# VH-VL binders against L-cysteine S-thiosulfotransferase subunit SoxA (soxA): the designs that were tried, part 4

Target 1, 259 residues: L-cysteine S-thiosulfotransferase subunit SoxA (soxA), of Chlorobaculum tepidum (q8kdm7)
Amino acid sequence: EVNYQALVDADVKAFQGFFRKEFPDVKLEDFGNGVYALDEDARKQWKEMEEFPPYELDVEAGKALFNKPFANGKSLASCFPNGGAVRGMYPYFDEKRKEVVTLEMAINECRVANGEKPYAWEKGDIARVSAYIASISRGQKVDVKVKSKAAYDAYMKGKKFFYAKRGQLNMSCSGCHMEYAGRHLRAEIISPALGHTTHFPVFRSKWGEIGTLHRRYAGCSNNIGAKPFAPQSEEYRDLEFFQTVMSNGLKYNGPASRK

## First folded at step 1 (VH-VL)

Design c8 (framework fv_cilgavimab)
Fold by ESMFold2-Fast, scan of step 1:
Structure c8 (fold): chain C 259 residues (1-259), chain A 125 residues (1-125), chain B 112 residues (1-112)
Amino acid sequence: as target 1 above (259 residues)
Amino acid sequence: EVQLVESGGGLVKPGGSLRLSCAASGFTFSNAWMSWVRQAPGKGLEWVGRIYSKTDGGTTDYAAPVKGRFTISRDDSKNTLYLQMNSLKTEDTAVYYCTTEGYSFGWDSYYFDYWGQGTLVTVSS
Amino acid sequence: DIVMTQSPDSLAVSLGERATINCKSSQSVLYSSNNKNYLAWYQQKPGQPPKLLMYWASTRESGVPDRFSGSGSGAEFTLTISSLQAEDVAIYYCQQYDSTPTFGGGTKVEIK
């Protein structure tokens, strides 16, 4: 028998060890703050923005949507235990369905199961509900399990995606967010890959609105000249699964403001 | 003309160590994902592990039977792939092949498009 | 890991006749998002390393004769040699790359 969790734990240790070595003065838990853990000037600007967070109204709208009765008298609250403080449960590998389930996927499945229309992906109401759930789950430990062979297969697909070059510019997630983390590129500071998924959804100044992780994945694909996959596609869910596993031991700290 | 030439095989006792090398030529080695695949005498093929290109992170993956005992590394300045084998067992006896994985074709291929001649490792008392 | 099962273990075929090799995976290797089967075929002649014949279940590697064809989807695949030539005597292996790579046990093709 193969202990898949032990194989994954070794990968996590190596991945996190890379960032501990590259940024020895940064606490492991602070990597969830992205560039704001690495750069004093960026951190100062971020703290000023957090005095009146641009996502605050999105969190309030998300709470209202979470509790709004469906036509059948139920609500999103009927699908999510602990009053909706469930960010720490997602993403997970569903052993019966043999696929990764994300928080956004679960939100829309709850709606459809109760006779409601699904939300559009990437932004709007799906991002607002996700922001509310993230907000009340802030501080929950990242502890994504990879115990079965099938879960390990999904994990390995996400790992492959993360490390592979793609698109017209032949760029990979790892090339930018590991090798060049903390470096200045034009007007930007490249964020570290460790903790990358823990702060979503994000209000990005460039977007002018709140958006999901898969919206970010699509934007990165477009920027390197690659055709993006659909949000909540198997490729992007497996990628999210892998990246979140790499952050095991950190805390969820979304929603967040980013440039 | 792509060529992969393995070396370093030989007879070793159980519990011993051995380092295999694979000299690559005819392509841009630094861009290639590389794997080791082994074949026990008279038996089928078994994947051992891979190493990604430096641009793709330079990380490694291993098959469960060898994880913790084998280490894959590369030296792009020498166009050479390595397999460090520790705590060798009799069941590690095999011809070890150096292979490329979908040579620089991005994110969705683990198929092995170029193969070396192989080098025999015999673990025997 | 995904278990790959080939059948038959060996077959003898007359020159010019059709040879068919079957490969079954313990679970589907069809990736739903891109509708591709993560399945390859290799040819290994006596005393030689394996050579890639086929990938994505049905795409021939450059230089492979068109008498070789791959078919199937999901968990059941076939490699067909439409008219066996003397140089086709070899052991053939299927391999999945949907997850951690695994190979079938091989099918030995020889002349009657």
Scores: ipSAE 0.000, ipTM 0.409, lowest interface PAE 16.1, mean pLDDT 82

Design c9 (framework fv_cilgavimab)
Fold by ESMFold2-Fast, scan of step 1:
Structure c9 (fold): chain C 259 residues (1-259), chain A 125 residues (1-125), chain B 112 residues (1-112)
Amino acid sequence: as target 1 above (259 residues)
Amino acid sequence: EVQLVESGGGLVKPGGSLRLSCAASGFTFSYAWMSWVRQAPGKGLEWVGRIKSKADGGTTDYAAPVKGRFTISRDDSKNTLYLQMNSLKTEDTAVYYCTAGPYDYIGSELAFDIWGQGTLVTVSS
Amino acid sequence: DIVMTQSPDSLAVSLGERATINCKSSQSVLYSSNNKNYLAWYQQKPGQPPKLLMYWASTRESGVPDRFSGSGSGAEFTLTISSLQAEDVAIYYCQQYYTWPTFGGGTKVEIK
């Protein structure tokens, strides 16, 4: 009998060890700040943005949407415990459905189950609701378990996605966000992979609006010359699952501002 | 040696105000989500409200019967939780317990594993 | 609000015999995403604050004797005391924490 959690814990130790070795002066918990953990000038500009965060109105709009009654009298608040402070529960592997469930997927499934149309992915109302949930969940521990064979299979699919070379530039997520962390790609500083999923959704100056992690995955795919997968596809959900597991021990710290 | 010690209870007239304090020791108060639970003499338990840790937003939530009249606050430098009670009604007569729940998993903080001894508030003419 | 209903209101059991207390919620307190029941059980003795016995419906709090067990899922739950001791005379409350917390009306357990 295989102890899958022990195999995963060994991977987490090795992954986090890579970043501790590569960036010995950066605290492990600070990797959630992305490029701002690595570059002092960028960090100063980021702190100025966070004093008057551009996502503030998105959080308030998300709160209103979270409590807005559906036609049947229920609301998104009916689907989530603790008044919506549930960021720490996502993503998770659903043992009955045999698939990874993300926060955004759960939001839209709640809407559909109650007779409402799903939100469009990547931006807009889905990102606003996600931002509200993240804001009231800030500081919750990242502690994603991988105990069953089925969960481990999903984890391994995400791991293979992360390490596989693809696109016109023949690059992988690991090549970008491990080997090339802190380096420039098409005039952008590449963020470290550790802590990558903990700060979403993000208001990016380049987007001019708040957006989800899967929107960022599509952008990263385009940057390496690869065709993106659909948001909330099995590929991207498994990738999110793997990356979030790699951040076990860090704290959720979204929403956030980014350039 | 985990403990919560409530104080500030007493007799007040309807329409009056009272502030309860809860001194925490033996655990990291600044990370705990804190609640107040009350119990009318000879009756069952009723949740009053809660306050999150500052790291989790420091927001407050209240049960419908007290919303708009009661305010929960905290002073992490003093390891103290407060309940400000305004516009008191005879129905508010109860023993008020300061409570904390585990924060080892999301949602468990509303299952209360730490309780104070309670402080009696009597609202009577 | 989720309404919690306990039965019976009072229960008399001989020392060493089994005591069972039922708790029903007006809607399910099982959260499908984590497969956990947001239900707790408390013991309260005269002049004392409540003491947590169980959380997640069936997880025993540290220091609670193994004669106490919780079972059930969704909207129907049971607390069982397999062999009642004198010190178990108390009022027992169930509580949901799926939404803002609500408590059952209590079940008074007495020696027969």
Scores: ipSAE 0.000, ipTM 0.409, lowest interface PAE 19.4, mean pLDDT 83

Design m1 (framework fv_miptenalimab)
Fold by ESMFold2-Fast, scan of step 1:
Structure m1 (fold): chain C 259 residues (1-259), chain A 120 residues (1-120), chain B 107 residues (1-107)
Amino acid sequence: as target 1 above (259 residues)
Amino acid sequence: QVTLVESGGGVVQPGRSLRLSCAFSGFSLSTSGVGVGWIRQAPGKGLEWVAHIYWDDDKRYNPALKSRFTISRDNSKNTLYLQMNSLRAEDTAVYFCARDFYEGSYLDYWGQGTTVTVSS
Amino acid sequence: DIQMTQSPSFLSASVGDRVSITCKASQDISSYVAWYQQKPGKAPKLLIYAASTLQSGVPDRFSGSGSGTDFTLTISSLQPEDFATYYCQQYNSYPLTFGQGTKLEIK
């Protein structure tokens, strides 16, 4: 029988090897700091921003929302073990449902299962709860498993999305976040793909607020002239699954500030 | 030899529209890494960035002008356009087109400029 | 928006002089600043980018320095053709912004 985990492990080694070779002076775990691992001047600006992190109020609000009783007396805390320190469990492939489950998806499913309205995607309360969970999970190892054929199929869909040229302009995620990683392009420094998902949600100065990974996916799609997929669509969940697998061995380090 | 030549300027009344063109040679906007933009300069004043367009159709605008101005291109003619709507007296300026240096958002070759005067 | 402030706005100098023009950003822009020269009735010409990198074809009497918020353009030995208006520009973030300009006039 096919050992899918061994195939995935070989891909991870090759992917991380690309970044080790391209940026030999950067420690593997530091790629979770994104562009700030690659560019000293950008790191200097980032440290100024982190002197008073703009996401602190979002983390506090997220903690309040996490513990706020639902109408039925339960709360988000009822759905997540370890007091909510569960960022390291997401995303994962659900063998029963045959789909990738993200942290944000699980948050809204908890709300709906308990009679509450789901949060809107991308920003606001969903990002605040995600930020709180990420903050108390900081330092957890990325260790996403791909053992079954069904999980491998989802992984391959995400991999194909990441390497595929999209839109009328034939741009791919790999073109930007591997070939152009660390370059200052269009008044922006291009982040490396390695560690890309591990620091979300992010407070971006350009957004003026905290936002989720799928909000970033939509923004990247718009930038290359492609129509974005819906947040938490199968396409974006599979993409998140693939990218997070590529970061196996790094640590979760969200929430974070970015420009 | 890289050259950029603006045209389409003139005298227009407030509230009207005008489209500027920039014909360029020595490079193609379909080439990966190439970008071009518009910068304007009011009489006796400094430089103000208007908009950029890149080879992959990424468009960037000065937020103060985005609602009234549209940047576009025709790669088959090596021509850049700036569509200016609802013109105001404060839009009176020389409009330059310029090439973005390897997507760095600074400008290595400039055209001579075309003059737009918005007056009653 | 990032504000770029040049000083002085006007500078009088003689051929052979060493001249410096400064540019201050309202926030940290790392090294993402370019310098342009503009002569009356002409388009601007790129002199320097990345704060200190000289554009090809620009005479080596021009140099740039600085990082963060404070930047300087220096002309080590002023020539007659250098009398012009000089602009700094930040490209750390959109919108791109320019300084107000420094007019360099012959004494």
Scores: ipSAE 0.008, ipTM 0.451, lowest interface PAE 8.5, mean pLDDT 83

Design m10 (framework fv_miptenalimab)
Fold by ESMFold2-Fast, scan of step 1:
Structure m10 (fold): chain C 259 residues (1-259), chain A 124 residues (1-124), chain B 107 residues (1-107)
Amino acid sequence: as target 1 above (259 residues)
Amino acid sequence: QVTLVESGGGVVQPGRSLRLSCAFSGFSLSTSGEGVGWIRQAPGKGLEWVAHIYWDDDKRYNPALKSRFTISRDNSKNTLYLQMNSLRAEDTAVYFCARSLTIYGEVPYAFDIWGQGTTVTVSS
Amino acid sequence: DIQMTQSPSFLSASVGDRVSITCKASQDISSWVAWYQQKPGKAPKLLIYAASTLQSGVPDRFSGSGSGTDFTLTISSLQPEDFATYYCQQYNTYPITFGQGTKLEIK
């Protein structure tokens, strides 16, 4: 009998070891800060922004939406335990359904199960609810388990996606965010892949609004000339699952501001 | 229990073709993450990687050999093949098949279970 | 291609000795190295992967260390069954390449 968790743990050690070697002065926990872990001037500006964060109103709106009664008298609060402090539970592999479940997927499934329309993906109300849940879950440990063959299959699909070259520029996630992490692309610094999923949703100055991880996946795909997958597609859910597993041992620290 | 057993080796004349087989049990190449490959060892020499095939049919070759060698599989028979064409004296070696349990960046992670090898001798 | 160079090519030692074998990569391979033991007439056996991770079932007297270009396999207290040829292997890039081997002989 294959011990899938041991295989995954070896991958995590190797992945995190790559970043520890390339950036020996950066603490493991700080990789969740992306480029701000690597650049002191950017980090200083980011900390100042986080004192009066541009997503504050989104968190408040998300709280209101979380508690807003559905037509049937229930609310999103009826679907999530611990008053909504559940960011650390997502993403996970659902053994009965044989698929990766993301926080945003769970939010919309709650709405549909109670007779409400699903939120549009990527931005707006779904990002606001996600931001509220992330805000009250800040500091929860990333500890995603991969114990079954089915979970390992999903993990391996995400791993393949992360390392595959795609699009007109023939680029991979790993090429940009591992090999070229910390390098300058024009005036910008390329963020390390470790900790990519722990700080979402993000308020990006470039977007002028809060957005989800899968919105970022689509934007990255477009930037390399690749056709993006749909938000919450199996491909993007498996990719999120893989990347979050690689961050095992870090803490969730979302929502966050980014440029 | 995972096992791999090579067969098809023998003595062959230069310029001829030979197909090696590797029968495996205890795992399936249709399972995500699985891969199997061929590694050879010339008499008294070290190890040389030949080719590898993954669960998704991704095939990788030693650039020195890819024009003459083809890796393939039959999942219904749990069998791996190596088709060797235009054989040369320097292809004389023991050919091992081995399982690559995990990949990293499309590269085999390590070879954890090996067959006992089959000997190919290319002689005039 | 990444060249893997082992040192020494031959090593003579006695039972109970601490022995170390080194492997140098021609380019930075991070931690993507595995170590194998091969006895005459047998297939190689995986000992270590990811530079320092011990394969299940391998005795704890075997250990691996290193990163970047310089890697070491150590046997803390040599046993009679440890006399064999040892190979390092990189899996950072295609093609997969092995070191030339280190033959560990009894004094």
Scores: ipSAE 0.000, ipTM 0.411, lowest interface PAE 16.3, mean pLDDT 83

Design m2 (framework fv_miptenalimab)
Fold by ESMFold2-Fast, scan of step 1:
Structure m2 (fold): chain C 259 residues (1-259), chain A 120 residues (1-120), chain B 107 residues (1-107)
Amino acid sequence: as target 1 above (259 residues)
Amino acid sequence: QVTLVESGGGVVQPGRSLRLSCAFSGFSLSTYGVGVGWIRQAPGKGLEWVAHIYWDDDKRYNPALKSRFTISRDNSKNTLYLQMNSLRAEDTAVYFCAHEYGDWDYFDYWGQGTTVTVSS
Amino acid sequence: DIQMTQSPSFLSASVGDRVSITCKASQGISSYVAWYQQKPGKAPKLLIYAASTLQSGVPDRFSGSGSGTDFTLTISSLQPEDFATYYCQQYDSYPYTFGQGTKLEIK
């Protein structure tokens, strides 16, 4: 009998221990702020942006969409408990379906089940609904469980993806976001992998709009010369599952501004 | 297909200004991770990086040139510009524009170059 | 600034030969080096990036190796179309710098 949760807890301890050792002056919770946890000048500029957050209109639009009646009289609110404060429940491994379910996947499945068209994955309305749910869930603890063999298999697929060298640059997520975390590449500081998923969706100045985690995954893949997977593919859902597990004990703090 | 075509070169007197253009196709400077830059090559010499600009309007310059040169773009025209001021004989070179790949900046596609000759 | 020093500056070889060009960085740059080929009167062409990754469409007789400070571009069996000048470039930090070039002459 294998205790999968104990194996995962050991991984979490080792992963978080890496960042505690490399950045001993950074509090665990602050890693959710990405590069702003590591750089004082960048943090100051970020705090100024967050005083008038560019995502406020996206949150408002997302709330309207969440409550907008479908043709059948139901709404997204019909699919999500706790008035939509459910960011802390996602991602999770669905034991019946044997796959990782993300918040965005659940949003579109709700729409399709009620006779509506799915939202496009990359940006726009799906990011706005996700932003609204994240905003009302802010402060919920990250506590993703990995108890079954099937869930552990998905976790291990995400772990393999995270540590595998990919693309024309022969780089891994771990190489960039662990080994080179805090280092400068052109004008940018490479973000730490710890806390990567807890602040999405994000309004990035580079995008000029709000976007989802899987949009960021595709962008990172393009940057290293790797062909991106489709948003909400098994590969990206398993990667999100693994990365979110690594952040167990942090708090969800999305939506957020990023440069 | 990625293509870049430089124009605007010519013969100019020392102290004058010149603006180079680079018309590109097959990509957009609005695309996440995309950058375009200028590299120059003096007659019979090697390559020297001049400046680049990214999708987010982040601009970087060779420190030796930043006081005299300005990089800019017009996304609606798919065109990159290099404004060169206070030209010197040492600026005589073929100027290439080139596409940059992501945050790891190597130049994967290059234009044919436009020649700038600064003479008196 | 990081200086990139190429060796040799000039190389003469016959078709079918194995040739190597070396590039040395003045400080550690991990694998952030690219190699370019430039033929007379033409723009440079990317051959290799990340020290060892072959650009799509480049013949597999070209290979790159090295990490840290010492990098090598190898052509396993020289062809007539390989007559060119070769440049290394570091992209670890600003300003980006190129080696001085290696002119390969067939014959």
Scores: ipSAE 0.000, ipTM 0.409, lowest interface PAE 14.5, mean pLDDT 82

Design m3 (framework fv_miptenalimab)
Fold by ESMFold2-Fast, scan of step 1:
Structure m3 (fold): chain C 259 residues (1-259), chain A 122 residues (1-122), chain B 107 residues (1-107)
Amino acid sequence: as target 1 above (259 residues)
Amino acid sequence: QVTLVESGGGVVQPGRSLRLSCAFSGFSLSTSGMGVGWIRQAPGKGLEWVAHIYWDDDKRYNPALKSRFTISRDNSKNTLYLQMNSLRAEDTAVYFCARIDYSGWDLGFDYWGQGTTVTVSS
Amino acid sequence: DIQMTQSPSFLSASVGDRVSITCKASQDISNYVAWYQQKPGKAPKLLIYAASTLQSGVPDRFSGSGSGTDFTLTISSLQPEDFATYYCQQLNEYPFTFGQGTKLEIK
């Protein structure tokens, strides 16, 4: 039998080794801070924003939504253990359904199972609930397992997406976020791929509001001239699964402020 | 088993050049995460990192030596080289080649050769 | 460059003694510290990496501790074969730098 976890562990070591080599003065845990681990001036701006974080009201609203009774008397709190401190459990591969389950997917499935309408994807209430769950889960270690062939197949789909060149500019996620990590592109510093999934949802100044990882995936797709996939599509869930596996050993540190 | 064997040392006059070789086995420098480099030790002194080359051909140098020393490799022969130009008396040392595995955060030089001696004297 | 300062430079101890060697970094280097043992006429051997993780094949009487700027290598019960010079190394920033070494004599 094939030991899929061993194959994945080898990939994780190679991926993290790339960033350890390129940024020897950055600690593994600090890659979750993205650009702010790499650039002192960007870090100063970020620390100023985090003194009174713009997502604070979103976390408060998310807490209220998490505890708000559904028509049947239950709430989102009834679907999640540990008082909602579950960010470290997501995303995971569901062996029965043979698909990757994200936190946002689980939130909406809880609502639908209890007779409520799902939240719209990408922003608004789903991002607020995600922000609350992230805030109470800060420090949970990323430890995503890939043991079955089905899970490995999903992992490989995400890996292929990450390394594939796409769009009119013929660019890949790996090209931008590995080879060009830390470089200046106009007024921006390109974030490292390591730790990319550990700080969402984010309040981006450019958005003027809090948004999910899949909203960022869509924005990145548009930036390279590629048509984005739908939020929570198999493509984006598998991409999130792959990138989160690559961050095994880092701690979740969301929600966060970003430019 | 992993082995590294240095050669090419000797006695040279100041201003001359010398090329060191390190033949390694039990791993490939084409493997993602692998790096091999040179560490030197002057007589009765401590260890000093000289230069390193990685699987992706990235090269890192001690800034004090970068202008005079060049690191290179031949993957077909599993051999690492150090080209040393404009040699000075202070370059007199035992030169070790050693492996580092960057495929994780657990960093250290885990395998070393026995070293080759370079003596720069007039 | 990050300076690594070892203390003491020389240490004499008896077989069976517990000894500690310290290493201080001039800047925060997290846990990116390795410890090496070098016997006369031989290449260094890796003992400890990531400040506290024991290298495979190294006797468990060796241990490492510390984080940030202060690190310690401890030998819990000295053996005759532990006569050697010990070096710490930081791998947090280029250039990689070593401590000046601690010569341990067992008597």
Scores: ipSAE 0.005, ipTM 0.451, lowest interface PAE 13.6, mean pLDDT 83

Design m4 (framework fv_miptenalimab)
Fold by ESMFold2-Fast, scan of step 1:
Structure m4 (fold): chain C 259 residues (1-259), chain A 121 residues (1-121), chain B 107 residues (1-107)
Amino acid sequence: as target 1 above (259 residues)
Amino acid sequence: QVTLVESGGGVVQPGRSLRLSCAFSGFSLSTSGVGVGWIRQAPGKGLEWVAHIFWDDDKRYNPALKSRFTISRDNSKNTLYLQMNSLRAEDTAVYFCARTYEYLGGSFDYWGQGTTVTVSS
Amino acid sequence: DIQMTQSPSFLSASVGDRVSITCKASQGISSYVAWYQQKPGKAPKLLIYDASTLQSGVPDRFSGSGSGTDFTLTISSLQPEDFATYYCQQYYSYPWTFGQGTKLEIK
């Protein structure tokens, strides 16, 4: 009765229109570069860093892990088609399980299904495997669909999370990454929300290592005085689902370096 | 009606410690986006940023001073502090406290009148 | 550290003159620069932030321009009360740094 995809497409148009209006000189596809789309000097430094990216060893290690045989003779490569070039398939809403499935969730489910222990969620091997898959998927188009009522309900939960004011500072993701996008806060430029999920996992200078999107979500929660949710919780998976839908039409371009 | 008033300056011998205070009114450091900091100026010289603190307790220091200086606050008293240890002759300066907001980046919109610290034997 | 160099260090001008003070950053700082006025024996006063945004209450004869490495503060018609030292400050990267100052003397 309800065309959920049409409702979502209208939201995408409005969300992307906000950034087109605020930053008319930035091409839509460049928002995936975050701060580097908005600040020329930061972009110059970032391009130099990307010539010798700090995540390069993580990509190499991720490739080794992706092809490493499990005890049963299978590997992560057995679970993912196209040689692992599957970043564009995630996240998606699983109609049978009625939940959002992320790339990291699928990686650990493959391991558990084959008798291996799951990786820890936020960093280390899970981030390295994600980085490898992202690297070989670079340029795949973001095209996340929301067709059923159940998928739309998950989308709306993520949307409510993104716009809700939380924590001791009464701040929202939208407050920081829409209203304050491009502002310089304490020697850091606030990234635009558009394209936020397309470049993960990231090597952040602050972390000194590669980390996942949900690690970033936890850090953002702490910054506003809110207790973070667990990585891969329903709340964070729904948030990732919503934000990735908002980037429909952009390209996946991970892994990446960030400050 | 924003005011900042520094106090605690004076003459002190090298190697000693001194604590500066800045009492402010017309705003609260518990307000989201607000920060306060210390900037100093040696006699006849220019301005040097010392340290600042934001509402969320994010503290930043001039790397040249971080090992000897500590910034802190008491929100119940609307007061900012600078603890200065192992003082040297080159720390002789007027010390200003000043307010910033996130929308001002790292610029300071209101300043106190300063308190003078003289380090001499 | 990012070094901010002001030019000139000293400037003499007559009331009614248009004057410009420049500030050069040792690396690109986008538009993250502020300008301050300091009168003898007083605290600095914020004039301009984000390179070109005039602070509320500041006379409109003051203006700022520039981006990247080169910035300019302009006073379009000098008044006697504009005698002061002017400082630029970058807040692109820690530590935040100031220029050495430009002392403006009204003839």
Scores: ipSAE 0.005, ipTM 0.518, lowest interface PAE 10.4, mean pLDDT 86

